# Designs tried in a protein design chat: VH-VL binders against A disintegrin and metalloproteinase with thrombospondin motifs 9 (ADAMTS9). Part 24

Target 1, 201 residues: A disintegrin and metalloproteinase with thrombospondin motifs 9 (ADAMTS9), of Homo sapiens (Human) (q9p2n4r1735to1935)
Amino acid sequence: LPQNCKEVKRLKGASEDGEYFLMIRGKLLKIFCAGMHSDHPKEYVTLVHGDSENFSEVYGHRLHNPTECPYNGSRRDDCQCRKDYTAAGFSSFQKIRIDLTSMQIITTDLQFARTSEGHPVPFATAGDCYSAAKCPQGRFSINLYGTGLSLTESARWISQGNYAVSDIKKSPDGTRVVGKCGGYCGKCTPSSGTGLEVRVL
Below, E stands for the ipSAE of ESMFold2; O stands for the ipSAE of OpenDDE; V2 stands for 0.75 times the mean of E and O plus 0.25 times the DockQ between their complexes.

## First folded at step 14 (VH-VL; framework fv_modakafusp)

Design t06 (from r04 with heavy chain T30D E102M Y106S, light chain S92Y; at its last look DockQ between E and O 0.19; V2 from the best seeds 0.00; counts 0 for: pae E 11.5 > 2)
Fold by ESMFold2, look of step 14:
Structure t06 (fold): chain C 201 residues (1-201), chain A 120 residues (1-120), chain B 107 residues (1-107)
Amino acid sequence: as target 1 above (201 residues)
Amino acid sequence: EVQLVQSGAEVKKPGATVKISCKVSGYTFDDYYMHWVQQAPGKGLEWMGWVDPYSGSTDYAEKFQGRVTITADTSTDTAYMELSSLRSEDTAVYYCARSGYMWYDSFDYWGQGTTVTVSS
Amino acid sequence: DIQMTQSPSSLSASVGDRVTITCKASQDISSWLNWYQQKPGKAPKLLIYSASSLQSGVPSRFSGSGSGTDFTFTISSLQPEDIATYYCQQYYRTPYTFGGGTKVEIK
């Protein structure tokens, strides 16, 4: 069995983008191969739970009074706030790119993402400019269940910005991660030192 | 109309301190971040740091840590950049620039620049 | 720190020519990239933010594209008033860093 999309192209004479089974770290994994008409096809993992459970957000509303954390940090449509944060964006993901040599998710490849509002937001990234009172509103969600992959224990996030706060929760099996990140203004991204490493289940 | 007006040119000796002002008008000063950028003669642009005028919080580039102090006075709508222990390589034009409600946003308005010359 | 490598360092072109400038980041910065124009003796002026979004009041002949590490700035039809040095700048993470600049001149 081939170990990357370039080998699929060479061994099977394939020129069509699509799902192929690859032998990765001794285990069978279903990989979407994109750019198969070219010399440099790319490997993607199709997310079984899709856009609704795999998204990244920089929240666009700012409190009129940033010293507050109304509704105990819950998001509400009727907040006393202004939708004027120019870095705001929302991206959702149908597939994510993986580097099969390093087993790292390439969080900034947006080929199979849809940005429905504002700026493109990398996978596993969130932020806002909502409140200085530890009231993060930006959200990201990762759901790898059913892909054959999970995150390793080494994945860590960094926060940057004024009053930056992150609240990141990982499932024990590494298939689910949710985060709330923000500040006045602040964001969280995966640490470049750890990256988003995955393992084959 | 948004305006950022910087103090005039300075000539300093090595080891001295310079303090440059940036007075703003045409917007609410404490709603925006203020950045400082150095440009050595014939060279590119180098970010020095920012201040949040609302909170007084700052962040500085490592190159300038320990020598730079960036402040804001909301009573006069004026930001300041102070650079100590001046060296000849600090000869440059210094700009103030504002950014939106984000510390990591674009610099949409800039001051006219202040030339600092450091010579013995 | 994120290094920004900009090319070319200078170029000369005729009025009406298409001008292309590239910028490469030492690590992935998503679309958190600005383009500035600086005329001699003047402060930089923001042209493009978020890699491809045109700042208000900027002529449509200016454009940008790219994400991740590779970015491109284009002037579709060079005008005499476009003589300047152009800089890319990442704002993904502090310290913010600029490319080395590209000096554009009219032949």
Scores: ipSAE 0.007, ipTM 0.509, lowest interface PAE 11.5, mean pLDDT 88
Fold by OpenDDE, look of step 14:
Structure t06 (fold): chain C 201 residues (1-201), chain A 120 residues (1-120), chain B 107 residues (1-107)
Amino acid sequence: as target 1 above (201 residues)
Amino acid sequence: EVQLVQSGAEVKKPGATVKISCKVSGYTFDDYYMHWVQQAPGKGLEWMGWVDPYSGSTDYAEKFQGRVTITADTSTDTAYMELSSLRSEDTAVYYCARSGYMWYDSFDYWGQGTTVTVSS
Amino acid sequence: DIQMTQSPSSLSASVGDRVTITCKASQDISSWLNWYQQKPGKAPKLLIYSASSLQSGVPSRFSGSGSGTDFTFTISSLQPEDIATYYCQQYYRTPYTFGGGTKVEIK
């Protein structure tokens, strides 16, 4: 059985993009092979829960008073905010790229992402310029249920930026992660190395 | 249209201080980081540091730490780079460049560059 | 600091030729890599961001690939107007660092 999309081409003579079953770490996984017409196809994992639970956001509202955290940190559209932060964005993901050699998710690959608002935001990334008062509003969500993959225990996030704060919750099985990240301005992103390493379930 | 317009060429003596400006238009100034990049004659590009006009926060390359100050004036949509204790090796073209996204530092727009000559 | 090793330092090719430039990072930078074009006496121009994404308005003959530590910039068919020095740049973490540049000339 093929272990990557290039082997799919070699073994099956496939030239069409699509879902293929690959042997990954001793188990069959369904992988979407993109660029099969080229010499360098890429592997993607189709997210079962799609856009609704796989998204990344840089929140676009900024408090007029950055020293406060109004509404107990809850997001409100009627906040006393600047609401035209042009660097904000919202991206949802139908597929995510995976490096099968390193078993890392390539978070910056947005080929199968939809940016519905503002600028593209990498997978598993969130941020804002909302407040300096530990009041994160940027969100990201990861749901790997049904993919056969889960994040490893070594997967972790780093906070970057001024007064950056992160609240990240990971399910025990590593298939679900949600995070709130932000600052003045701040973000969270997977760390280098094993930041977003996955394992086969 | 996004534009970054830098101040004119400077000639300074060793030990002096130079302050270069970068005035922007065509976008919201404090929504993006502003970076400064040094390029010595016939050499490559070297990142000096950035400023977040919104928060005023900065980060500098170690090479320039202690000598460089990057600031932003949101009232005039102008970023500044001040370099003190100038040396002959500081002779270079200096560029301001906007990040494409917040903390995603693809420099999608650049100033035209400012030549600084340091000579006795 | 993350070191960016760019190769070759210079090359000469004919119009219509495929040109390839490589950039190697001293550590995994995922896809946080940009490619810039700088013509003589001009500021650099962003061509590729996120390793493989083409900047708006940039001709399709320019492309980028790679992730992790090894990256490639390609001009599929070199044109006279492509005479320039090209730079890779990582923006994974500060200090942001550039490759040494590749001067592209036409025979």
Scores: ipSAE 0.031, ipTM 0.661, lowest interface PAE 4.6, mean pLDDT 92
ESMFold2 (binder alone), look of step 14: mean pLDDT 92; pTM 0.941

## First folded at step 16 (VH-VL; framework fv_modakafusp)

Design u01 (from t03 with heavy chain E102Y Y104S; at its last look DockQ between E and O 0.02; V2 from the best seeds 0.00; counts 0 for: pae O 12.1 > 2, grease 19.3 > 18.9, off the site)
Fold by ESMFold2, look of step 16:
Structure u01 (fold): chain C 201 residues (1-201), chain A 120 residues (1-120), chain B 107 residues (1-107)
Amino acid sequence: as target 1 above (201 residues)
Amino acid sequence: EVQLVQSGAEVKKPGATVKISCKVSGYTFDDYYMHWVQQAPGKGLEWMGWVDPYSGSTDYAEKFQGRVTITADTSTDTAYMELSSLRSEDTAVYYCARSGYYWSDAFDYWGQGTTVTVSS
Amino acid sequence: DIQMTQSPSSLSASVGDRVTITCKASQDISSWLNWYQQKPGKAPKLLIYDASNLQSGVPSRFSGSGSGTDFTFTISSLQPEDIATYYCQQYSRYPYTFGGGTKVEIK
């Protein structure tokens, strides 16, 4: 069986974008091949749980008094805050790009993302400019269940920015990650920058 | 006001199928997950699974896998839970419960419950 | 699956007493823990979400604390209307699981 989308073209004579089965690390994986009419097709994984469980957010509200963490960190629509953070955005994902050589999700490829508010936000990232009191409001969610992939145990996040903090929850099988991230102003991103390490189950 | 209104009580024979509805009002149906929770008489709560009305995605607890189907109809703002091959231990109250998918999965609104009795 | 061990299974207390209920998770669930109240014949009602956050409209005598594996729910001054069964629930990982419940009665 083919090991990448370029081999799908060569071995099967296929030239249409679509789902194909690839042999990756000795295991069968369903991969969406995009750009099959070109010399450089790209590999994507279709997310079984879809964009309701796969999203990234930079939260747009900022506290009037950033030294506080009101409501014990709960998000409230009646906060003493203003919706003026220009970096704010929300992106949700139907498919994510994977680099099969490095086995990393390419978080900045938004080809199959939908940005419903503000700026595009890379996969597996979140942030805000809400509070300097370690009160993160930005959220991301990853659900790889059913894709045949999981994040490795060494996949981790870094916080960047002033007073940046993150609260990351990873499932033991590596298929589910949720996070709250933010600062004044701050974000979280995978420690490798734009990549997020996965393995085939 | 947010409301989740479930269909009425059901009496079934072993081996039958039941389909319970949960009609919502007072919010945008496909912005929230819908969960189903079983409570046998005198027992605690047991999560059955969920549907995302936006995408149609589902997940089920292993105990119910293969017998439960959870669906959503966004044209009628109604979620459904179908449980097949009923047996006497399926006698329970069944709840639908809403959760958000932004930074909270707490079940903030519940249906009134539907009693299903499976008589031998 | 994450097992939620809730204790005690029942308790009796006088009006005005402080009531404490605990939940222990079989593995780290960070702060992804909710508390529900259920009165007989009624649906559960969310009281506390994310371990310590009071749901809107819930009286301030209810509180929660903890993180990781050990969680505590407190009623600072028990009232007659607080007679119910209380459940903790984790939502860190599927399947979402509940504690066995704590029945609270008035002496």
Scores: ipSAE 0.007, ipTM 0.474, lowest interface PAE 11.4, mean pLDDT 87
Fold by OpenDDE, look of step 16:
Structure u01 (fold): chain C 201 residues (1-201), chain A 120 residues (1-120), chain B 107 residues (1-107)
Amino acid sequence: as target 1 above (201 residues)
Amino acid sequence: EVQLVQSGAEVKKPGATVKISCKVSGYTFDDYYMHWVQQAPGKGLEWMGWVDPYSGSTDYAEKFQGRVTITADTSTDTAYMELSSLRSEDTAVYYCARSGYYWSDAFDYWGQGTTVTVSS
Amino acid sequence: DIQMTQSPSSLSASVGDRVTITCKASQDISSWLNWYQQKPGKAPKLLIYDASNLQSGVPSRFSGSGSGTDFTFTISSLQPEDIATYYCQQYSRYPYTFGGGTKVEIK
């Protein structure tokens, strides 16, 4: 059985993009092979829950008074603020790229992502410039349920930017992660040291 | 095992500059902020500032603004704290401390401290 | 700046006693408060983070509670090795600030 999309081409003579069953770490997984007409096809995982639960956001509003955290940290678009953060954006994901050799999600691959607002935001990333206080507003959501994959225990997030804060929750089985990140024009991203590593369930 | 190892004790004259190092091991250096904390003899803890090794971004307490410079060298996994125009009041133990981002940004690991003595 | 008022500044108790330290913030800091233990000649050690979470490897006799402006640190049963100075610290906003510390001694 093929272990990657290149082997699918070699073993089956396939040349069309689509879903294929690959043997990954001893189990059959459904993988979307893109670029099958080329010599370097890429592997993607189709997210069952799609855009609704797989998205990344950099929030665009900034408080007039950056020392505040109004409304107990709850988001309000009618706040005493301006919507002028140039790095703001919202991206949702139908498929995510996976490196089957390292078993890491390539968060910067946006081939099957849709940016509905502002600038594209990588997978599993969130941020804002809302306040200089611990008042994060950016959000990200990951749902791997139904894919046969889960995030490993080593998967963690880091904050980038001065006084950035991350509030991240991961389900016990590693299939669901939600995060609230930002503060003082900061963001959270998966650790570059470990990457966003997944395992086969 | 996470370790933060600071450079040795320093004795300086008033007006001089001191630069303390904090070398880390056991974790990815640029995945955590590095803070510096001052503790005068018999006194409490005072936050000085921090650096993001990834971006090089810094922020300092107002008390030390203009005199303190915090830097990070990712090629050697070492953070530095430089304090200029030293005064007798700067005699203290200085600590580097890591803060994480995922579960908590509390200071979960500390260096052993560096004693700086400022005397004429 | 956010001022952290810690009390008492010092206390003496017997082994096995319940010890309580309080920390008051000059403004609402939610749960962005940590507690540290510092033994003489040593660096501080994190005991409690986010007001009530016990740091990994820390004995269960240590605990924290509170939110907003009023926080409490508790040692349920004081042990000889707990002789130290304890500090609260807010990280709600810049600049980070510490309480004045509480020196705990054994009678």
Scores: ipSAE 0.000, ipTM 0.532, lowest interface PAE 12.1, mean pLDDT 91
ESMFold2 (binder alone), look of step 16: mean pLDDT 92; pTM 0.942

Design u02 (from t03 with heavy chain E102F Y104H, light chain S31N; at its last look DockQ between E and O 0.02; V2 from the best seeds 0.00; counts 0 for: pae E 12.4 > 2, off the site)
Fold by OpenDDE, look of step 16:
Structure u02 (fold): chain C 201 residues (1-201), chain A 120 residues (1-120), chain B 107 residues (1-107)
Amino acid sequence: as target 1 above (201 residues)
Amino acid sequence: EVQLVQSGAEVKKPGATVKISCKVSGYTFDDYYMHWVQQAPGKGLEWMGWVDPYSGSTDYAEKFQGRVTITADTSTDTAYMELSSLRSEDTAVYYCARSGYFWHDAFDYWGQGTTVTVSS
Amino acid sequence: DIQMTQSPSSLSASVGDRVTITCKASQDISNWLNWYQQKPGKAPKLLIYDASNLQSGVPSRFSGSGSGTDFTFTISSLQPEDIATYYCQQYSRYPYTFGGGTKVEIK
């Protein structure tokens, strides 16, 4: 059985992009092979829950008074704020790229991502420039349920920014992760040291 | 090394339009805001506005609204400030200055300034 | 808009003197204040950011303090090369605004 999309081409004589069953770490997984007409096809995982639960956001509002955390940290569109943080953006994901050799999600691959607002935001990333107070507003969501994959215990996030804060929650099985990140124009991203590593369930 | 290099001095008639350039090097152009600051002879500093080179988004001081246009060309790493309907009061040195995406960032690098003279 | 009132507009002091400049904001700007030095015919240079942080490469004789509405810039021992005009600037909200400047001369 093929272990990557290149082997699918070799063994099956396939040349069309689409879903294929690959043997990954001893189990059959459904992988989307893209670029099958080329010599370097790429592997993607189709997210069952799609855009609604797989997204990354850099929040775009900035408080007039940067020392505040109004509404107990809750987001409000009618805040006393500017709505012109140009670095802001919102990206949702239908598929995510996976490196089957390292078993890491390539968070910067946006081939099957949709940016509905502002700048494209990598997978599993969030931030804001809302307040200088401990008042994070950026959000990200990961849902790997139904893919046959889960995040490993080594998967962790780092804060970028002098006063950035993050509140990240993982499900016990590693298939669900949500995060709220930001503060003083900070963000959170997966650690580059460990990457966003996944395992086969 | 971060550098901001502005275009040369300009002499214009009242009612004309001037366009000043600010070419950057030593850093990623679209990772920072570019601001413009006016300084009339013997006077203080006055903020004019900013541009985000990545998105092209801008914000201007009310004083210059309707007359100023700030743009950025990421293919040449150059920011521009265009001021129309020039008046004698627009005679000044104009500076470009860099800041981060943080609205808490200072202007850490400046261009050398461009002198604009408006005279009949 | 936030008005920045800077005082004095000019001063003359001797080499080695302590120089103090004040800047008052029309409303609370927390510590969102910068200080710049501008020498004749040159662009402004950042000296202090966030009210009290010394910019890299700037001599330690320069310092800033304050929060809210009242801020102070200090040169502990004035040097000949410090002849310049100094400006405060708020970045709490747009539009950014500068103080009127303080011209510092040597006696």
Scores: ipSAE 0.006, ipTM 0.549, lowest interface PAE 10.1, mean pLDDT 91
Fold by ESMFold2, look of step 16:
Structure u02 (fold): chain C 201 residues (1-201), chain A 120 residues (1-120), chain B 107 residues (1-107)
Amino acid sequence: as target 1 above (201 residues)
Amino acid sequence: EVQLVQSGAEVKKPGATVKISCKVSGYTFDDYYMHWVQQAPGKGLEWMGWVDPYSGSTDYAEKFQGRVTITADTSTDTAYMELSSLRSEDTAVYYCARSGYFWHDAFDYWGQGTTVTVSS
Amino acid sequence: DIQMTQSPSSLSASVGDRVTITCKASQDISNWLNWYQQKPGKAPKLLIYDASNLQSGVPSRFSGSGSGTDFTFTISSLQPEDIATYYCQQYSRYPYTFGGGTKVEIK
């Protein structure tokens, strides 16, 4: 059985993008092969729960008084805020790219993402410029349930930027991660040392 | 001062549809998830489904799949649960309950309950 | 789906007694378990979140413990106002599920 999309092309003579079963680490995994008409097809995982449970956000509001954390950290659209953070964006994901050699998600590949406002935001990242008082508003969500993959225990996030704070929660089985991230201005990303590693269930 | 106020009791015949409202106040509606829970007379609590008012996403317990529709209207800060093809065993009290996203996922506020009676 | 097995289904105890209720998950749920109290004719009320944390305004006689698959809820000294049905509920994985409930009565 093929172990990547290039082998699907070679072994099956396939030239169409689509879902294929690949033998990955001794187990079958359903992989979307994109770019099959080219010399460099890419491997994607289709997210069963799609856009609504797989998204990344840089929040666009900034508090007039950034030394506070109003509303017990809850987001309010009617806050005393400037609505002017130009780095803001929201991206949601139907598929994510995976490097099958390293078993890592390539968070910066947005081929099957939709950016509904602002700038594109990489998978598994979030940020804002809302508050200097540990009051993160930017959100991301990961839901790998039904994909045949889970995150390994090595997946960690790092906060970056001035006054940056992150609040990351992972399910025990590694299929669900939710994060709130921000600062003045701040973001969270998967650690470059560990990456966003997955395993086949 | 978080409040979840549900619509009043309903009496329905088998095969009918019921739609229950849950109007919220005292918090930002689309910052929290809304769940619906069934409790048949003398029975325990059973989760029916969930809506994320922020994204519009839903999911339903398999028992209710195909008969339940859960929605949120952010213009009125109101969640709805609609149950179709009613059966006598759907006679129950129905609750709305909010939860935070993953890191605060408890049902910390509940509606008062809506009694639905299904009889011919 | 994660099945929650709650025991006992009912119990009767005297005022001042220590009451213990258990809840077992079919899979590891870490500490992602809540306890609710439901008095007759009323909506459930959150008592304990994340297995062991007391919700604001809840009397200190209520407590919870456990992690993984085995959880315990305790009333250290039963009071007349504690007559209710108690439920555990997991939230580690969608869909959320409840235990079958434990009806607590004064004998």
Scores: ipSAE 0.006, ipTM 0.452, lowest interface PAE 12.4, mean pLDDT 87
ESMFold2 (binder alone), look of step 16: mean pLDDT 93; pTM 0.945

Design u03 (from t03 with heavy chain E102L Y104T F107M Y109V; at its last look DockQ between E and O 0.03; V2 from the best seeds 0.00; counts 0 for: pae E 10.8 > 2, off the site)
Fold by OpenDDE, look of step 16:
Structure u03 (fold): chain C 201 residues (1-201), chain A 120 residues (1-120), chain B 107 residues (1-107)
Amino acid sequence: as target 1 above (201 residues)
Amino acid sequence: EVQLVQSGAEVKKPGATVKISCKVSGYTFDDYYMHWVQQAPGKGLEWMGWVDPYSGSTDYAEKFQGRVTITADTSTDTAYMELSSLRSEDTAVYYCARSGYLWTDAMDVWGQGTTVTVSS
Amino acid sequence: DIQMTQSPSSLSASVGDRVTITCKASQDISSWLNWYQQKPGKAPKLLIYDASNLQSGVPSRFSGSGSGTDFTFTISSLQPEDIATYYCQQYSRYPYTFGGGTKVEIK
């Protein structure tokens, strides 16, 4: 069985983009092969829960008083704030790119992402400029359930920006991750050192 | 002020369909999940499912799968729960409840509840 | 599904007493647990989220602790207005599930 999309082309003579079964780390996984007409097809994982539970957000509201964390940090649309953060955006994901060699998710690939607001936001990334207090409002969500993959224990997030705050929660099985990130116009992203590494379940 | 206002009590016969509404105010409707919870008389709370008003995506508890339909109308800021093939066991108070955009957020605001009585 | 087992199902205590309710999950749910209060004839109210965080506006006499499979909800000093049924709820996996509830009454 093929181990990547390039092998699919070689072994099966396939040239159409679509879902293929690949042997990944000893298990058969369904992988979407894109660019099959080219010499460098890319592997994507189709997310079962799609947009609802796979998204990244840079929150666009900024408090009038940046020293506050009103409502115990809960997001409110009627806050004493303005929606003028230019870096704000919201991206949802139907598929995510995976590097099958390193077994890492390529978070910056947005080929099968939809940006509904503002600027595109990479996968597993969140931020805001809401407050200078410990009051993160940016959110991201990952749900790999049903894909046959889970995040490894080595998958970590880093805060970017001075005094940025990150609150990350992982499910015990590694298939779900949610995060709240931001503060001082900061964000959280997967660590470049560890990458967003996944394992086959 | 954030409010969830549900439609009034319903009386239905077995086999009928009921559709309950939950109109929201005081926040952006499609930024939050909307859950429905069933509570039979004198019994505990039972999660039925949720809808993401933004995407229209839903998830249902297996117990209600095939009979329940949860929808959201962003033009009217109203969520709906439709339950078909009603049985006497469906007699209960039904609550809508919002949670944050993350599916892990708690249900922090609840509707007042809608009583549904199923009787012959 | 993840089963949530609350104990006790009911209790009666005096004003000022310390009240403790436990919730046990059938599998590891980390800290993905909420506690709700439901007064008679009213909708549930969120008291504790993520096992130990007090919801805004909730009196400090309420608290939660625990992780994994065993969780505890505590009222440090029971007040008359605390007469209610309390529920735990996990959100680690679908379907979300509630405990059976604990009815708290005043002697």
Scores: ipSAE 0.116, ipTM 0.727, lowest interface PAE 3.8, mean pLDDT 92
Fold by ESMFold2, look of step 16:
Structure u03 (fold): chain C 201 residues (1-201), chain A 120 residues (1-120), chain B 107 residues (1-107)
Amino acid sequence: as target 1 above (201 residues)
Amino acid sequence: EVQLVQSGAEVKKPGATVKISCKVSGYTFDDYYMHWVQQAPGKGLEWMGWVDPYSGSTDYAEKFQGRVTITADTSTDTAYMELSSLRSEDTAVYYCARSGYLWTDAMDVWGQGTTVTVSS
Amino acid sequence: DIQMTQSPSSLSASVGDRVTITCKASQDISSWLNWYQQKPGKAPKLLIYDASNLQSGVPSRFSGSGSGTDFTFTISSLQPEDIATYYCQQYSRYPYTFGGGTKVEIK
């Protein structure tokens, strides 16, 4: 079996974008091959739980009084807020790009993402400019269940910004990660030292 | 033209207080954070803290906590740094520098510096 | 605090030489690193932000690279006006911290 999309093109004579089975680390993995009409196709994993469970957000509301954390940190439509954070955005993902050589998710490839508000936001990234009082509102969600992949134990997030805070929770099996991230202003992203490494289940 | 203009040089005795001003022009003052940076003679740069002129929120480096007060007056577009209980090692040039609050956040404009000399 | 180790502390090079300065962070800071130039008697000037992005109006002979903990600043062809001290600075976590500086002189 082919080990990447370029081999699918070479060995099977395929020239259409689509789902193909590849042999990765000795196991069968379903990979979406994009750009098969070109000499350098790209590998994507189709997310079984789709865009409702896989999204990234930089939250757009800012508290009038950023020294508070109202509602015990809960998000409210009727907060004393303004929607004026220019870096805000929301992206949701049907597929994510993977580098099959390193087994790393390429978080900045948004080819199969939909940005419904504001700026594109990379996979596994969240932030806001809501509060200086440790009150993160930006959220990301990762759900790899059913893809044949899980995150390795090495995956770690790093925070950036003024009063930046993050609360990152990983499921024991590595298929689900949820994060709350923000500051005044702050964000979180996967550490460049670890990246978002996955393993084949 | 964006400009940060600091108050003039100061000579102080140990135990005294200094207050340095940083007046801005050419941009909307309360849309940017204001930082203060110390540079001792012949030494590198050391971050002291910041203020958000929009909200008045501040944070200070631990080294200066309890001695430094950073404030902003949006009616005059002026930031202030006050350092109390001065010691001889506080002899330095002090800079104000602005940064944005967008997710890419660098100190892109600096004041000319204010020399503070602390001697007995 | 995140410690920034900058090397060398000083260097001397000829006009036209390629100059390389390194900066190492004690913790992963992703790409959240700036480079500043400070000429004698003057305030620092931002040259490069986010590890590799050239600030507007800065000559193209200046560049930066790196991610994580290891960063490099390069002057591709040293000019007489480049006599200065260069500082890296992380802005990943408070307190923001600077490298110790690299003094660049003309031989």
Scores: ipSAE 0.007, ipTM 0.524, lowest interface PAE 10.8, mean pLDDT 88
ESMFold2 (binder alone), look of step 16: mean pLDDT 93; pTM 0.944

